VH-VL binders against Probable septum site-determining protein MinC (minC). Designs and how they scored, part 1

No score or structure here was measured in a lab: all are predicted.

Target 1, 220 residues: Probable septum site-determining protein MinC (minC), of Prochlorococcus marinus subsp. pastoris (q7v2x8)
Amino acid sequence: MKLILRGIANEFIKSFSFKNFEIDQNFFDKLITKEAPAAANLITENEKINSYELAKLKLILEKHFIKLSNIYSNNRETVLSGKSLKINSTFLKIKDLENQLPLDPSYLKKDILHKGTVRSGDRISSNGDLFIIGDVNPGAIISANNNVYVWGKLFGIAFAGKNGNKNASVASLYLNPLQLRICEIVAIGPKEKPKGQHPEIAILEDNKIIIKPYFLNQNL
Unless a header shows other numbers, all headers, positions and changes below count from the first letter of the chain; Kabat numbers aren't used for antibody chains.
F, E and O stand for the ipSAE by ESMFold2-Fast, ESMFold2 and OpenDDE, each averaged over both directions (binder to target, target to binder). V2 = 0.75 x the mean of E and O + 0.25 x the DockQ between their complexes.
Where letters were taken out, [cut] stands.
Atom coordinates printed by the task and the answers are left out, and those that the model quotes come from them; centres of patches stay.

## First folded at step 7 (VH-VL)

Design E1
Fold by ESMFold2, look of step 9:
Structure E1 (fold): chain C 220 residues (1-220), chain A 119 residues (1-119), chain B 112 residues (1-112)
Amino acid sequence: as target 1 above (220 residues)
Amino acid sequence: EVQLVQSGAEVKKPGSSVKVSCKASGGTFSSYAISWVRQAPGQGLEWMGGIIPIFGIANYAQKFQGRVTITADESTSTAYMELSSLRSEDTAVYYCARESEWGDYFDSWGQGTLVTVSS
Amino acid sequence: NFMLTQPHSVSESPGKTVTISCTRSSGSIASNYVQWYQQRPGSAPTTVIYKNNQRPSGVPDRFSGSIDSSSNSASLTISGLKTEDEADYYCQSYDSSNQGWVFGGGTKLTVL
């Protein structure tokens, strides 16, 4: 999830998660003061957050002169939790969540390389391509604005082209996901398990997700 | 710097309830999460739930949902944990603990309250 | 929904180094910070490590923490063991799925 800070003198993005619930105290002390307070918009994607967790965040932010003004989420419980704290809270689809983010180049199209297995309950999101060297277990969610590459077995949920890129793809050495998404198109994982150690790629053709072998055309 | 002082030991019958208190002094109470953790004799630590006193918002571990009620009184800087429908396996030392300012660990613990459930 | 698994006991001589492991059963150990608590008999726990590898004020630098994504575990390392280090040690992490705290089963450290 992302916290968009809008102060009198500055605007910046701080990525964080309740999994690693930390706000850089030194950073806030230098940029945000009682005399130069900020407002914050919280943007969350696929994150269930209860009122206890949001209340804790709200109090921490208030201690640093930051008002949590808006919450945008595609999770209904998170939105209800925000409303219970009298914070303007809006349900938005994933597409519309992306429209709430600033167009900071360092934030956009930023590739991520992840080494190791992505376990159940983990979420990894890339603003560019996402490269996984390892397996993606059931219950894991991986997503990217562009392509998803899994150098291993893909069993979880993979979402490529989450910002509307219809040319995005999902590739893996063993493509057996629970769910595939490319842009707005959703497909249930293949009924037939992959055979052999052959890489496969999922792409969008004619508004359908198709799966084919991932190698060069040798008859070119 | 906060000090947490808990109520004294209790002996209870199965099926009854117990309410343990946790009074804070020497620090801020209302804006910090207060958690309850229990430890059966010879066993490990088990988180039960917590509360943010200024909002009165409690959060409970799934195992205890429906049996535990956590409350706080800002005027006395005291948190309470009430466990109902007591069973012999609820015999434990019950600790209160305050979360750190950033909510990343428990920075202060009460002395513990032994609750014995016997028929 | 995960568990943190610790060895039931470890022992080592004074002056030596001991490592206590804490293995996460599902999801990545790196998803949530790991804390370590020390509990002497008859006493409440005290924090020796938070945020994987940070020491609270007053905790000696011979206490250190780490995580290892490949084994999906955290480790508490105590070098220069002293007899006063004899205690139970618990790892802890936050479970975002259940929205609550999880403790490991505990490890009894004996200093012989």
Scores: ipSAE 0.399, ipTM 0.778, lowest interface PAE 3.4, mean pLDDT 84
Fold by OpenDDE, look of step 9:
Structure E1 (fold): chain C 220 residues (1-220), chain A 119 residues (1-119), chain B 112 residues (1-112)
Amino acid sequence: as target 1 above (220 residues)
Amino acid sequence: EVQLVQSGAEVKKPGSSVKVSCKASGGTFSSYAISWVRQAPGQGLEWMGGIIPIFGIANYAQKFQGRVTITADESTSTAYMELSSLRSEDTAVYYCARESEWGDYFDSWGQGTLVTVSS
Amino acid sequence: NFMLTQPHSVSESPGKTVTISCTRSSGSIASNYVQWYQQRPGSAPTTVIYKNNQRPSGVPDRFSGSIDSSSNSASLTISGLKTEDEADYYCQSYDSSNQGWVFGGGTKLTVL
């Protein structure tokens, strides 16, 4: 389950996940914020919640001056439970929950860890960050909504920032791609690559892709 | 595990109507969507529409809108599909199917009902 | 709205690997989950893959599903092909715009 806290003007404040209605001190601590949330939306994926459980949550939130304003769920019983409590409740397919709701960007992130060589003809795409432990061979295509990390040699095509994130990057222990794409900007990999291997990162600067050494202490 | 049992085969004249039933047993009925899918001889599967009994809301494929009526009786755990203005092209095996708990897939199917439309 | 397109038929020998494709005509294949159903002659369909790559209980691990956004297609892969795998296979996805389910045209798999 995910709770999205919003302000009086319905502005996003913060979101957090919790399981099994385990309402402990940690849960309460997460409700405390300087921005004084006024409302909360509950998103449930593959969870059946009864009226009693929802009522309990509603009461807890109200004690913290937070209104449980909306429930989104892919479970019909959960939606019915919400409606029975006069809470605006909407039934949606799980993909619609992920694709159509005004959610915290972190909710939409689908980070992928891939172990192994990405071979020619292979395609891997992540809705979050993409981490490859292995080489990406020529003819392979990897992409991510956010950052691409290749813990190996990148010889194929890499696309970061699929969703328009200008801060997206492509990093590799050995960066020698056929082609790089960050958002709408495309660049061809360097024609001459030094024999020495060191980590490099490709980023957008002034609407151009630049490649530089990737130092851990640079906070890129 | 839920089982869906459908009514028997039907032979109908063009222009008439047919009503097929689908009774659910061994599981929850009201909160699960029941869909109707037909398959003409030698052809593929075609979704016609579905209903969520507890909501009383039915959705229909555009192709059948106005000609098909899907209903449900919670007291008997039975869904119904009525197709009117029958044509020869409506000759098919009609299946009822239940969506899974999370609406991910059709986890249960009826045995099918053959409807033959002939003059 | 969209359509799902499958090859009409595929054939392969026992023990080999076969792949059946399912291409979405419009919108992203990743917009909604893809299911695969197996239908043997004279029987109702049964689920072999749901949510792109999940197997229901009782379905052997030689059945697998994948999504390729670049080709806007889903694939059903059957490894270690057996004679009992001979059947029609249908892909399925939900159309949020029309609030309805869409089936592919079906693929007849023949085990040689």
Scores: ipSAE 0.264, ipTM 0.668, lowest interface PAE 2.2, mean pLDDT 90

## First folded at step 9 (VH-VL)

Design F1 (from E1 with light chain S96R)
Fold by ESMFold2, look of step 9:
Structure F1 (fold): chain C 220 residues (1-220), chain A 119 residues (1-119), chain B 112 residues (1-112)
Amino acid sequence: as target 1 above (220 residues)
Amino acid sequence: EVQLVQSGAEVKKPGSSVKVSCKASGGTFSSYAISWVRQAPGQGLEWMGGIIPIFGIANYAQKFQGRVTITADESTSTAYMELSSLRSEDTAVYYCARESEWGDYFDSWGQGTLVTVSS
Amino acid sequence: NFMLTQPHSVSESPGKTVTISCTRSSGSIASNYVQWYQQRPGSAPTTVIYKNNQRPSGVPDRFSGSIDSSSNSASLTISGLKTEDEADYYCQSYDRSNQGWVFGGGTKLTVL
């Protein structure tokens, strides 16, 4: 069986395989931070697990500040056991269980921080958020599965929400792109250039790209 | 530093029931599993079942399913094992044991309770 | 469902080394951790080894544990035998198929 951990130890997603309901305490001690809540999904195939066994796992995880959030199994008794502990538990056939696993450990590095100007002919693509500290010149193409943030002037092409995330946004200190795309919606850059140098953000609302002022003044 | 103190020896007739108590002191009770293990005279250790007090969830060895009931009272830090329909072969010393924080071994044992089934 | 088989008795002289075996009848001995308990006459058991080879605080380092996948067994080794080591010893492991604990039959250690 596999335990998929989220939001622990500076890793985006971590997978643990443990056999026969035994937990390697030393491994957990090195990965767990007590400063941030974390969550775990348990994925089991052909394993009959009773509520007593799941309760023991739940207690161990809670002592290390990890919430057992979901159980996915092709065993109905295991699913019922999880539900009896008020854990979200879902019956899935074996092939559907595979869809709940991380495909590649390299997916842990999703976000990109780029310092410098993105010049004509350059292309940068992120599997998460994309942060640019610099300008994005005409002829440059930047894209991200999630958000695109340009701390500078955006003149080129920007594509946020590349994987279908409709909540993705594009923000820039000077938002004057040749083309702007969020998810499946494409907008041509405005005919009129911005008059001022105030930050703007583009979002998707009702299948339309809306550009509005972006005044993010958060006091710490 | 957890101490488990069990109730005293009992003599019971066949067909009756016995309820053995196990009181914990000096540590956390509710979030540790408590197991019951018996040992017939001259014989080895046999696991009967256990309970996780904070959830009230018990688990029983198949041999004892239907005859044994394991409960816990968080307010008194006490676990109980009740064995019904007693037979002469149920004569044994009954131990409670606390499982470790990780639930992978018994880190504390009670002193044992002799239950004699005769007459 | 598996059984853990131990020799009925072992004996050895003080200062010598003894090894008590614990053989698993089905499935791999490495599938679950093995624990070892010491029981002196008239007393409750106490843990001498857990997680195959770990000692609880207060257990002398002359007690050691190991597992061997080729013989499908666990071993408790006691070096520098003392008369106080005379006791019954039980191995234990978790049985996933029965969802419960299994003890070996026990071994009486006699210090000659």
Scores: ipSAE 0.358, ipTM 0.773, lowest interface PAE 3.7, mean pLDDT 84
Fold by OpenDDE, look of step 12:
Structure F1 (fold): chain C 220 residues (1-220), chain A 119 residues (1-119), chain B 112 residues (1-112)
Amino acid sequence: as target 1 above (220 residues)
Amino acid sequence: EVQLVQSGAEVKKPGSSVKVSCKASGGTFSSYAISWVRQAPGQGLEWMGGIIPIFGIANYAQKFQGRVTITADESTSTAYMELSSLRSEDTAVYYCARESEWGDYFDSWGQGTLVTVSS
Amino acid sequence: NFMLTQPHSVSESPGKTVTISCTRSSGSIASNYVQWYQQRPGSAPTTVIYKNNQRPSGVPDRFSGSIDSSSNSASLTISGLKTEDEADYYCQSYDRSNQGWVFGGGTKLTVL
């Protein structure tokens, strides 16, 4: 289950489950950008949510100034639950649910600064540069039209140069991604990497992704 | 702190219905789920159902479906539980309880309402 | 669906530590949070533990909760037992299959 949060500053996809029914306050505290009320879409795959449960979710979101605008689900009961709460709800086949994940550029700043851990299932995308202060865990996906900077550990998937910028790069204090993509070129990271932290940068050279140590310019 | 005050004790005949009220004061009403739990004499707690007042959405335990109706009046901050077709086995103390903001637990309870069903 | 099973009664002397178990009949105990409620004679229940191990404000730190996946059970532990702790204790968890709250049968704690 994924919640696509659309705000003024950016769009964020957060993955979570109703398995525990109880909603974690910390989950929402990390989700909310302090800037303005936001809208959210809920995408559920193989999740049955009844009207009562969904009502609780809606209530919590509204308390955080998030409007639950749309529900997309392959579960008919979930869709019915959504409709009962006057939420635009659409039944989709599993293969079509993923088509609802693309981020709306209209809600993204050109450059994005994200503070905090990007967890498994989460997605962050920028129309400019993307700065992450924190870790990007396995299963997370981060992307940018230009450069990606992770001031932490990068274990997830990073995509730089979304618009075909061949000068785009991915840099991290600890670069160990599951997958790197720069423009159309994809590289898979090694499963085993030294434990020592060393800043590295991935760039395109001769239509190949190469990784180099990332050194700061001394002439600042 | 929120206070839940329930209506007084009831004595009912078999086959009749009872409606118990639960008024909330000192806190927000509409955005918190209210549940009803009963306890027969010398027995344990049994969840009957609940309601989210702001949406008017209620859910019920399967055991009571069709026989229990839970409603809420936001204007008076009062929740109601109506149980029909009463039986002697329905003799119990009925509690209203408010769920926490996050629905984690029942954070407040009414004082209970004794409902006695006897011929 | 599942049931929660508790011992009918436990007893212990003041100052000692007592543990009340709550065993889930099916599914993992870790699948849903477990709450504990205290009910003194003639009174409504009050929450002493929520979300497995969290204490509401006003509940002393003598009360603690835990989950044991190996036994598929939750436990309420009361240390430094006091006479005022004499009460019935109920565990609770949400059953998504039944879409409702489930209570254990309750445990009567007697302080000797």
Scores: ipSAE 0.760, ipTM 0.918, lowest interface PAE 0.7, mean pLDDT 89

Design F3 (from S43 with heavy chain A33G A58T)
Fold by ESMFold2, look of step 11:
Structure F3 (fold): chain C 220 residues (1-220), chain A 119 residues (1-119), chain B 112 residues (1-112)
Amino acid sequence: as target 1 above (220 residues)
Amino acid sequence: EVQLVQSGAEVKKPGSSVKVSCKASGGTFSSYGISWVRQAPGQGLEWMGGIIPIFGITNYAQKFQGRVTITADESTSTAYMELSSLRSEDTAVYYCARESEWGLYFDSWGQGTLVTVSS
Amino acid sequence: NFMLTQPHSVSESPGKTVTISCTRSSGSIASNYVQWYQQRPGSAPTTVIYKNNQRPSGVPDRFSGSIDSSSNSASLTISGLKTEDEADYYCQSYDRSNQGWVFGGGTKLTVL
C-alpha cells in the first residue's frame, strides 16, 4: 500500500509505501515533512481492507492533522470500506492505479536544459520550461508545458504551453520556425526570413500569436 | 491509564442471549478499539471481535459472525457484547480489552465476566 | 488463516532462564508484530511484550521477546526466574488475511 501526502493547497509533498498495517516509528517519521501535510490519498493494489483497518489508519492520520481524503483500489471490498467511513473511494483497474502515481514528485514539472543542436527527426519534450543552447533544425520538434527558450536559431517546430498554459512563450535569437504553437493556437512561420539577427519572443494576445522583439535583461 | 469494569456473572439457558457491559474510566474511550476475548474453562484465549466507538465500526471473528453484536455508548464510555443463540460450548469468561493508541496490542483488560450456559 | 503453536507446558528452576516458543503455521512470523500476555490463575491477562520485543511500563527487564525468521517463530524469554512468574503465557499476532487477532494455544510455566 502507498500513501500520497498533499498540502493545504493540494500540492504534492511526498509518497511512501507501507505494508500489513503495521504502523511503526518509520511510518510516523515519513509523516513529518518540511511542508506540513494536510491530506492523504491511499492507493492499494490487490489488498482486501475492511472498515475497521481503514478507521485505525484514519485516526492515526488525524492525530497528525492529515485528512484521509481519497482511496483508490482495484478491490471492491476496500472501496466499500472507504465509503462506509465517508472517504471518497474509487475503484480503479491496475493500469488506472498507475495514473495516480503521477501525483508523485518524480512525475512533477522538471525543466530541461539541452546543450547542442536539435537535429531533424529529434524530439525534446519538457514537463516545465525548455531551454536549448544551440540551434533547432528543420524537422526537429521541441515542446514544453511552459516556456521554450532557444539560445540559437529556431527553424523547426516549437510548442509552448502544451498542457494549457496560455501565458507560455517561445523565444529565440533567430525566430524562423516552420510552425509555432502556444496552447491551442497554431501559427505557421513567415514566408520571408528575418532581416536581422534580433531576439524575438512569441506570445498569446487575444487568441493570436504575436511576435515581438525580445531584448534580454540582466539580473545580478 | 484506563480501567475497564465489566458487568457481573450470568447464568443462561441454551438458545438465549447474553449482553456483557464494559465501562471505561480514567482514560480515553471513543478513539480506541475495544475488543472482546473469551476463555472457556481450562482453555486458551479466543478473540471474538471489536469496535471503534467514535465510528461505531465493528470487526468480528469469522467464527462468531452472525451471533455476536458489539456496540458502544460514548456518553457512558461503555462497550457491550451480545452473544445470541447460546450453546453449552459458549460457557466461558468473557473479557473486554482496549487496543493501544497505536492499535498494536491490548493495553488494558477488564476483570472478566463468567457466562454459564446450562439447562 | 495461520495458527500460533506454543508448547503446552514448560518448567524450570528459580533463578534459571526459560524460553517459550510461538511458531507461525503459514506466512512469515516477521509479517506481523507478536505480543505476549501473562495470565495468572483467576486473573485477567496482562501484556508483558508488544511489537516483538518491547516491554510495557512496569514489566521487569528480565522479560524479553524476539523473533526468528529461520524457524518462523517468536520467543518469550524470562531470565532470573521467580516463583511469581508461574502463569499461562499467550502469544498473539494479527492475521491480515482473516483481518483479526490470533492467539497461541497458551503455555503453562511452572517454577520448581
Scores: ipSAE 0.472, ipTM 0.808, lowest interface PAE 2.7, mean pLDDT 86
Fold by OpenDDE, look of step 11:
Structure F3 (fold): chain C 220 residues (1-220), chain A 119 residues (1-119), chain B 112 residues (1-112)
Amino acid sequence: as target 1 above (220 residues)
Amino acid sequence: EVQLVQSGAEVKKPGSSVKVSCKASGGTFSSYGISWVRQAPGQGLEWMGGIIPIFGITNYAQKFQGRVTITADESTSTAYMELSSLRSEDTAVYYCARESEWGLYFDSWGQGTLVTVSS
Amino acid sequence: NFMLTQPHSVSESPGKTVTISCTRSSGSIASNYVQWYQQRPGSAPTTVIYKNNQRPSGVPDRFSGSIDSSSNSASLTISGLKTEDEADYYCQSYDRSNQGWVFGGGTKLTVL
């Protein structure tokens, strides 16, 4: 199952199973502002969530001062579950789920600092720079309008330069993504990467994504 | 493993054009760049240009700009290199090479195509 | 723009160690990865080192690559030299300025 939180400047998608419902505390911490209660819209795609599961999620969110305000789903049972809990719930087709109203921009920063592992199925998107302290596992997707920095191992998919910034880059202590995208250019990674790697940066050069050692002093 | 098979040897007159083909098999064609490298007799390797088929992105060495055209046909997994206004100095073995993942190095080479330019 | 300069030839006896240098004329050698290709007579080149010091599968560990920023050069080292190692060796790197790949002039390795 997936919890999709989408904002004007940023979006977060957390993949989880309600059967093994463990919410990453760190994930929600990034969405919470101490200045005001947060509101969340749950967007689910191809997920059947019963009333009990949804109630559990609601409680967890409330413990973190996040109000579950809306549910959008292409699953009828999920919508019914939401309604049973007096949560505004709307049935939508898949193509329309991505166009839902964003979260309150006040909860979102242009630049994102994420601490912790980005797991399979998770997505983080920033309208600025994206900083990740931790690993990005296979199946995870991270994106940013500008630069992506992964202070860990990058195994998932990374997309920099969402707005066409050709100077955007993807850097990691261990750069082994399944796929890299910078602006419109896509590069496919190797299945196996040699051992003994050092920090690397992916940039656009001559309309190609190139990988090179990341030396900060040379990239100023 | 990806194999690159090039077209056969060519004998051309000065001023004419030559088009060499490079067919890829055993892998994904569109996502990987194809470069062309030539080697004159007894000389070193010289990069001419390359193409990323899926995007149609082409880059040429300055030396050959305006005289070389690199194309790709995704449906046949074939890359082409056309060199015009041939001169004797263009006599060389022409190689196609596939760029690896991330475009880091040439991980596969064609067998080479000898192009002889003589009057 | 930069050039990569290699010695024209090197020679050594079997079992010994040989090093081939590749010096970049401008810019840092470390700014882009360096590759090494082996070319035997009448054959197409094959990769023996990529990303400065990585070996493709099938390349023996006798082959190693290194970068020296102080001399702005890369080196290919072949230990335990074998007769089969006799070939031309080319270094390669990407040049952002000329928007293309640059090869060294090549080094002929003769096994005595």
Scores: ipSAE 0.021, ipTM 0.523, lowest interface PAE 6.2, mean pLDDT 86

## First folded at step 11 (VH-VL; from F3 with light chain Y33F K51R)

Design J5
Fold by OpenDDE, look of step 11:
Structure J5 (fold): chain C 220 residues (1-220), chain A 119 residues (1-119), chain B 112 residues (1-112)
Amino acid sequence: as target 1 above (220 residues)
Amino acid sequence: EVQLVQSGAEVKKPGSSVKVSCKASGGTFSSYGISWVRQAPGQGLEWMGGIIPIFGITNYAQKFQGRVTITADESTSTAYMELSSLRSEDTAVYYCARESEWGLYFDSWGQGTLVTVSS
Amino acid sequence: NFMLTQPHSVSESPGKTVTISCTRSSGSIASNFVQWYQQRPGSAPTTVIYRNNQRPSGVPDRFSGSIDSSSNSASLTISGLKTEDEADYYCQSYDRSNQGWVFGGGTKLTVL
C-alpha cells in the first residue's frame, strides 16, 4: 500500500505493509504544519485491508494530526472497509490508481527541504528544487521540477527537470542511482560503482546525461 | 561481456561513400551509446560521433558534420557509420566503441574496420 | 573547445615507474573525467583508467591515474613496468563546448 502525505507544500508517498507498519516520526513531524492539518490519501494495489487495520492507521495518523481523507483501491474489500469507517473510499482500476492524486495547488512550494533517509518505496516530489539531507535508498524515487540535491548517498531513482527544464541537474555527495532522469532523458547506472566518494553532478549536455565532479564554482 | 563486431575492410574510390556496421552482442544495446572513432595510419584516435539508440540522439564532431551519418537498428543491435565524399585522408581504421553506464568512458571496442580510399 | 596534449614518447626499463602526462589546453582538467586507453600494435584500444583514477576489472594495480588542477593535467602512472606494457596510451575527456569526446595525441611507451 501507499500512503500519500500532503503537507508543507510537498508530496510524500510512503510504501508500507500493515504487517510492518512503522511510522517515521521525524518524517511525519516535518509534514505536519501547525497552521493546517496535513492530509493523507491511501492508495492500495492488490491489497486487502480490513476495517480494523484501517482504523488503526487512521488513529495513528490522527495522533499526528494527519487526516486520512481518501482511500483509492482496486480491492473491493478495502474500499468497503474504508466506507465503514466513513472515509471517502473509491474503487479504481490499477491503471488509474497512480494518476488520481496530483498535488493540490495549495501545497505547491517552489523548494523542498527534506531531512532524513528516503527509504525503499518512498517518493518525494518537489515543484521546485528538492534538497535531501540524508540517503536515498534503493527503491526510493525522488523528483523535482528543477534540481535535485542529495546531501548523502543517492542509490534510488532521481528525476530532475519534470517540467522540461534542460538545465536541471542531480547532484549528490555520492551519486550512484539506479536510474537518472533529466527531462525526457534517462540514464542507467552501473551495477557497481567504483570505490571512492566525491560529490558529483548529473546534467544534460546535448541531450545526454553526463556525470562529472561537482565543483560549485564551475557551475555558476 | 559485451562484444562489438564490425564489418569487413573496405576499398573505396575518392568521392564515394562507405558504410561500416557494428553489431553488439552480450548486453543491452539500446540504452548505451555507441561512438565511432577512427585512426589514420600512424596517427592517433579521433572521435567522429556517437548515437544513443533508444532515443535516436546523435552527436557529431564538427569536422565531420554534413559528411558523416550515424544510425542504429535496435532490432538487430547494430550501429552504422556512413561517411560520404571520401578522400585519401579518410584512409583509416574505424572503430566502434560502446559508452559505459552514464556514458563515462568507452568500455568496449570493435575490432576495427580498415577503410582505404585510393584512386 | 580544448585539446589534450601528451608527450610523443616515453621510455623506461622494466621494473621502473613511468608517468605519462595529459595537459588540457583550456578549461579545467577537473571539469570532466579523464580516461586512459592502452593500444597495442594491431589491436583496438582498451581502457586502463576511467574517472580519473579508477581501474576496470582486469587492469593491474600497477596502473594509476591522477589529476593536477595546478598544472591542468592528468597523469597515468605505471609502476613495476613490464614488457607487456609497451603500447600507445591515449588520454580522453569530454568537451562540453564541442559536445564530443577529445583524445590526446597519444604517447608511445617503450620498455627498454
Scores: ipSAE 0.021, ipTM 0.527, lowest interface PAE 7.2, mean pLDDT 86
Fold by ESMFold2, look of step 12:
Structure J5 (fold): chain C 220 residues (1-220), chain A 119 residues (1-119), chain B 112 residues (1-112)
Amino acid sequence: as target 1 above (220 residues)
Amino acid sequence: EVQLVQSGAEVKKPGSSVKVSCKASGGTFSSYGISWVRQAPGQGLEWMGGIIPIFGITNYAQKFQGRVTITADESTSTAYMELSSLRSEDTAVYYCARESEWGLYFDSWGQGTLVTVSS
Amino acid sequence: NFMLTQPHSVSESPGKTVTISCTRSSGSIASNFVQWYQQRPGSAPTTVIYRNNQRPSGVPDRFSGSIDSSSNSASLTISGLKTEDEADYYCQSYDRSNQGWVFGGGTKLTVL
């Protein structure tokens, strides 16, 4: 079984599985802020849970300022037990229980780090920044909602700011793309090879894509 | 920590009932499970059931379902176990125990109440 | 549902180490935590081990607990045995299918 923790207005989501019908005290101390009230949904599959067991869970959660708000189960006795405790309890078939779970931890990941060459015919898209450690060959397409960084040679097509971020950029160690796109602006790659000996960055300036030397100086 | 003090020993006739009390002091009563465990002379421990006082929700071992009634009074911090239709086999020491905060073990036990069932 | 089986008695000399077993009849011993209780003659039980291997405050470190999936059992080990350790010992676990607590049959420890 799984317990899905939310803040007021669902401002955050945390999930975990539990064993022996107990909640690890250390787990909650690490995850729950003292300032934000929380709610929980219990999702069970093929589990018969009586009202005594649910009441203990409810009380443990309340000690940590978490309201057990909903129970979803394919077991009718579990649903009845929840109703007897005045908890919103819903019978759902196994297929429908998936709709009550958060996605895999991967749904929280916006940025992508790709190690290796992106070959012709490959496409990689990020919901945040995209980091490529390797080359991007002709015929490859890479895109990101925010920035694209290529630690290698960029020969293919790169699309930064896919969701409308006009401050997005495309940077590489050797910026020689077939096509660049930042937000709505498209530029065909120059016929000339890069002249500089350092990384370059492409940005939007005055509704045009401009390419500058990219010298990364860090505070030491 | 909670201290549990039980009512005194009783001698009962077969077919009657007995009600044993368990008063809690020095700790939280209402939000912890209170269980009842018995031990016949020379025998092992046997869980009978329990109650969560704040909800009045009970849980009974199947063997005792229908013969045992467990109640609690929050105002006096006292749990009760009533066993009906007594038989000589019900002669035992009856313990109350509080379930731990996380339901891990029984963290406090009463001193026990001897109930003797004889004709 | 399951049963917890313990030896009826064990004995050992002061200063030695004794181990009391607790074998689960069905399902895995690892499915639910195992507790151990000590009961001296004429006294209420007291907890010596919970959550397989944890000691409550005040229990001497010569008491230890373990589980073994290969034999499907839990063990209580008492080292440096003292005459005051002479007691009955019960293992206990929660039975999720019957939704209640199960005790082992008990083991009488005699210190010779």
Scores: ipSAE 0.557, ipTM 0.837, lowest interface PAE 1.9, mean pLDDT 83

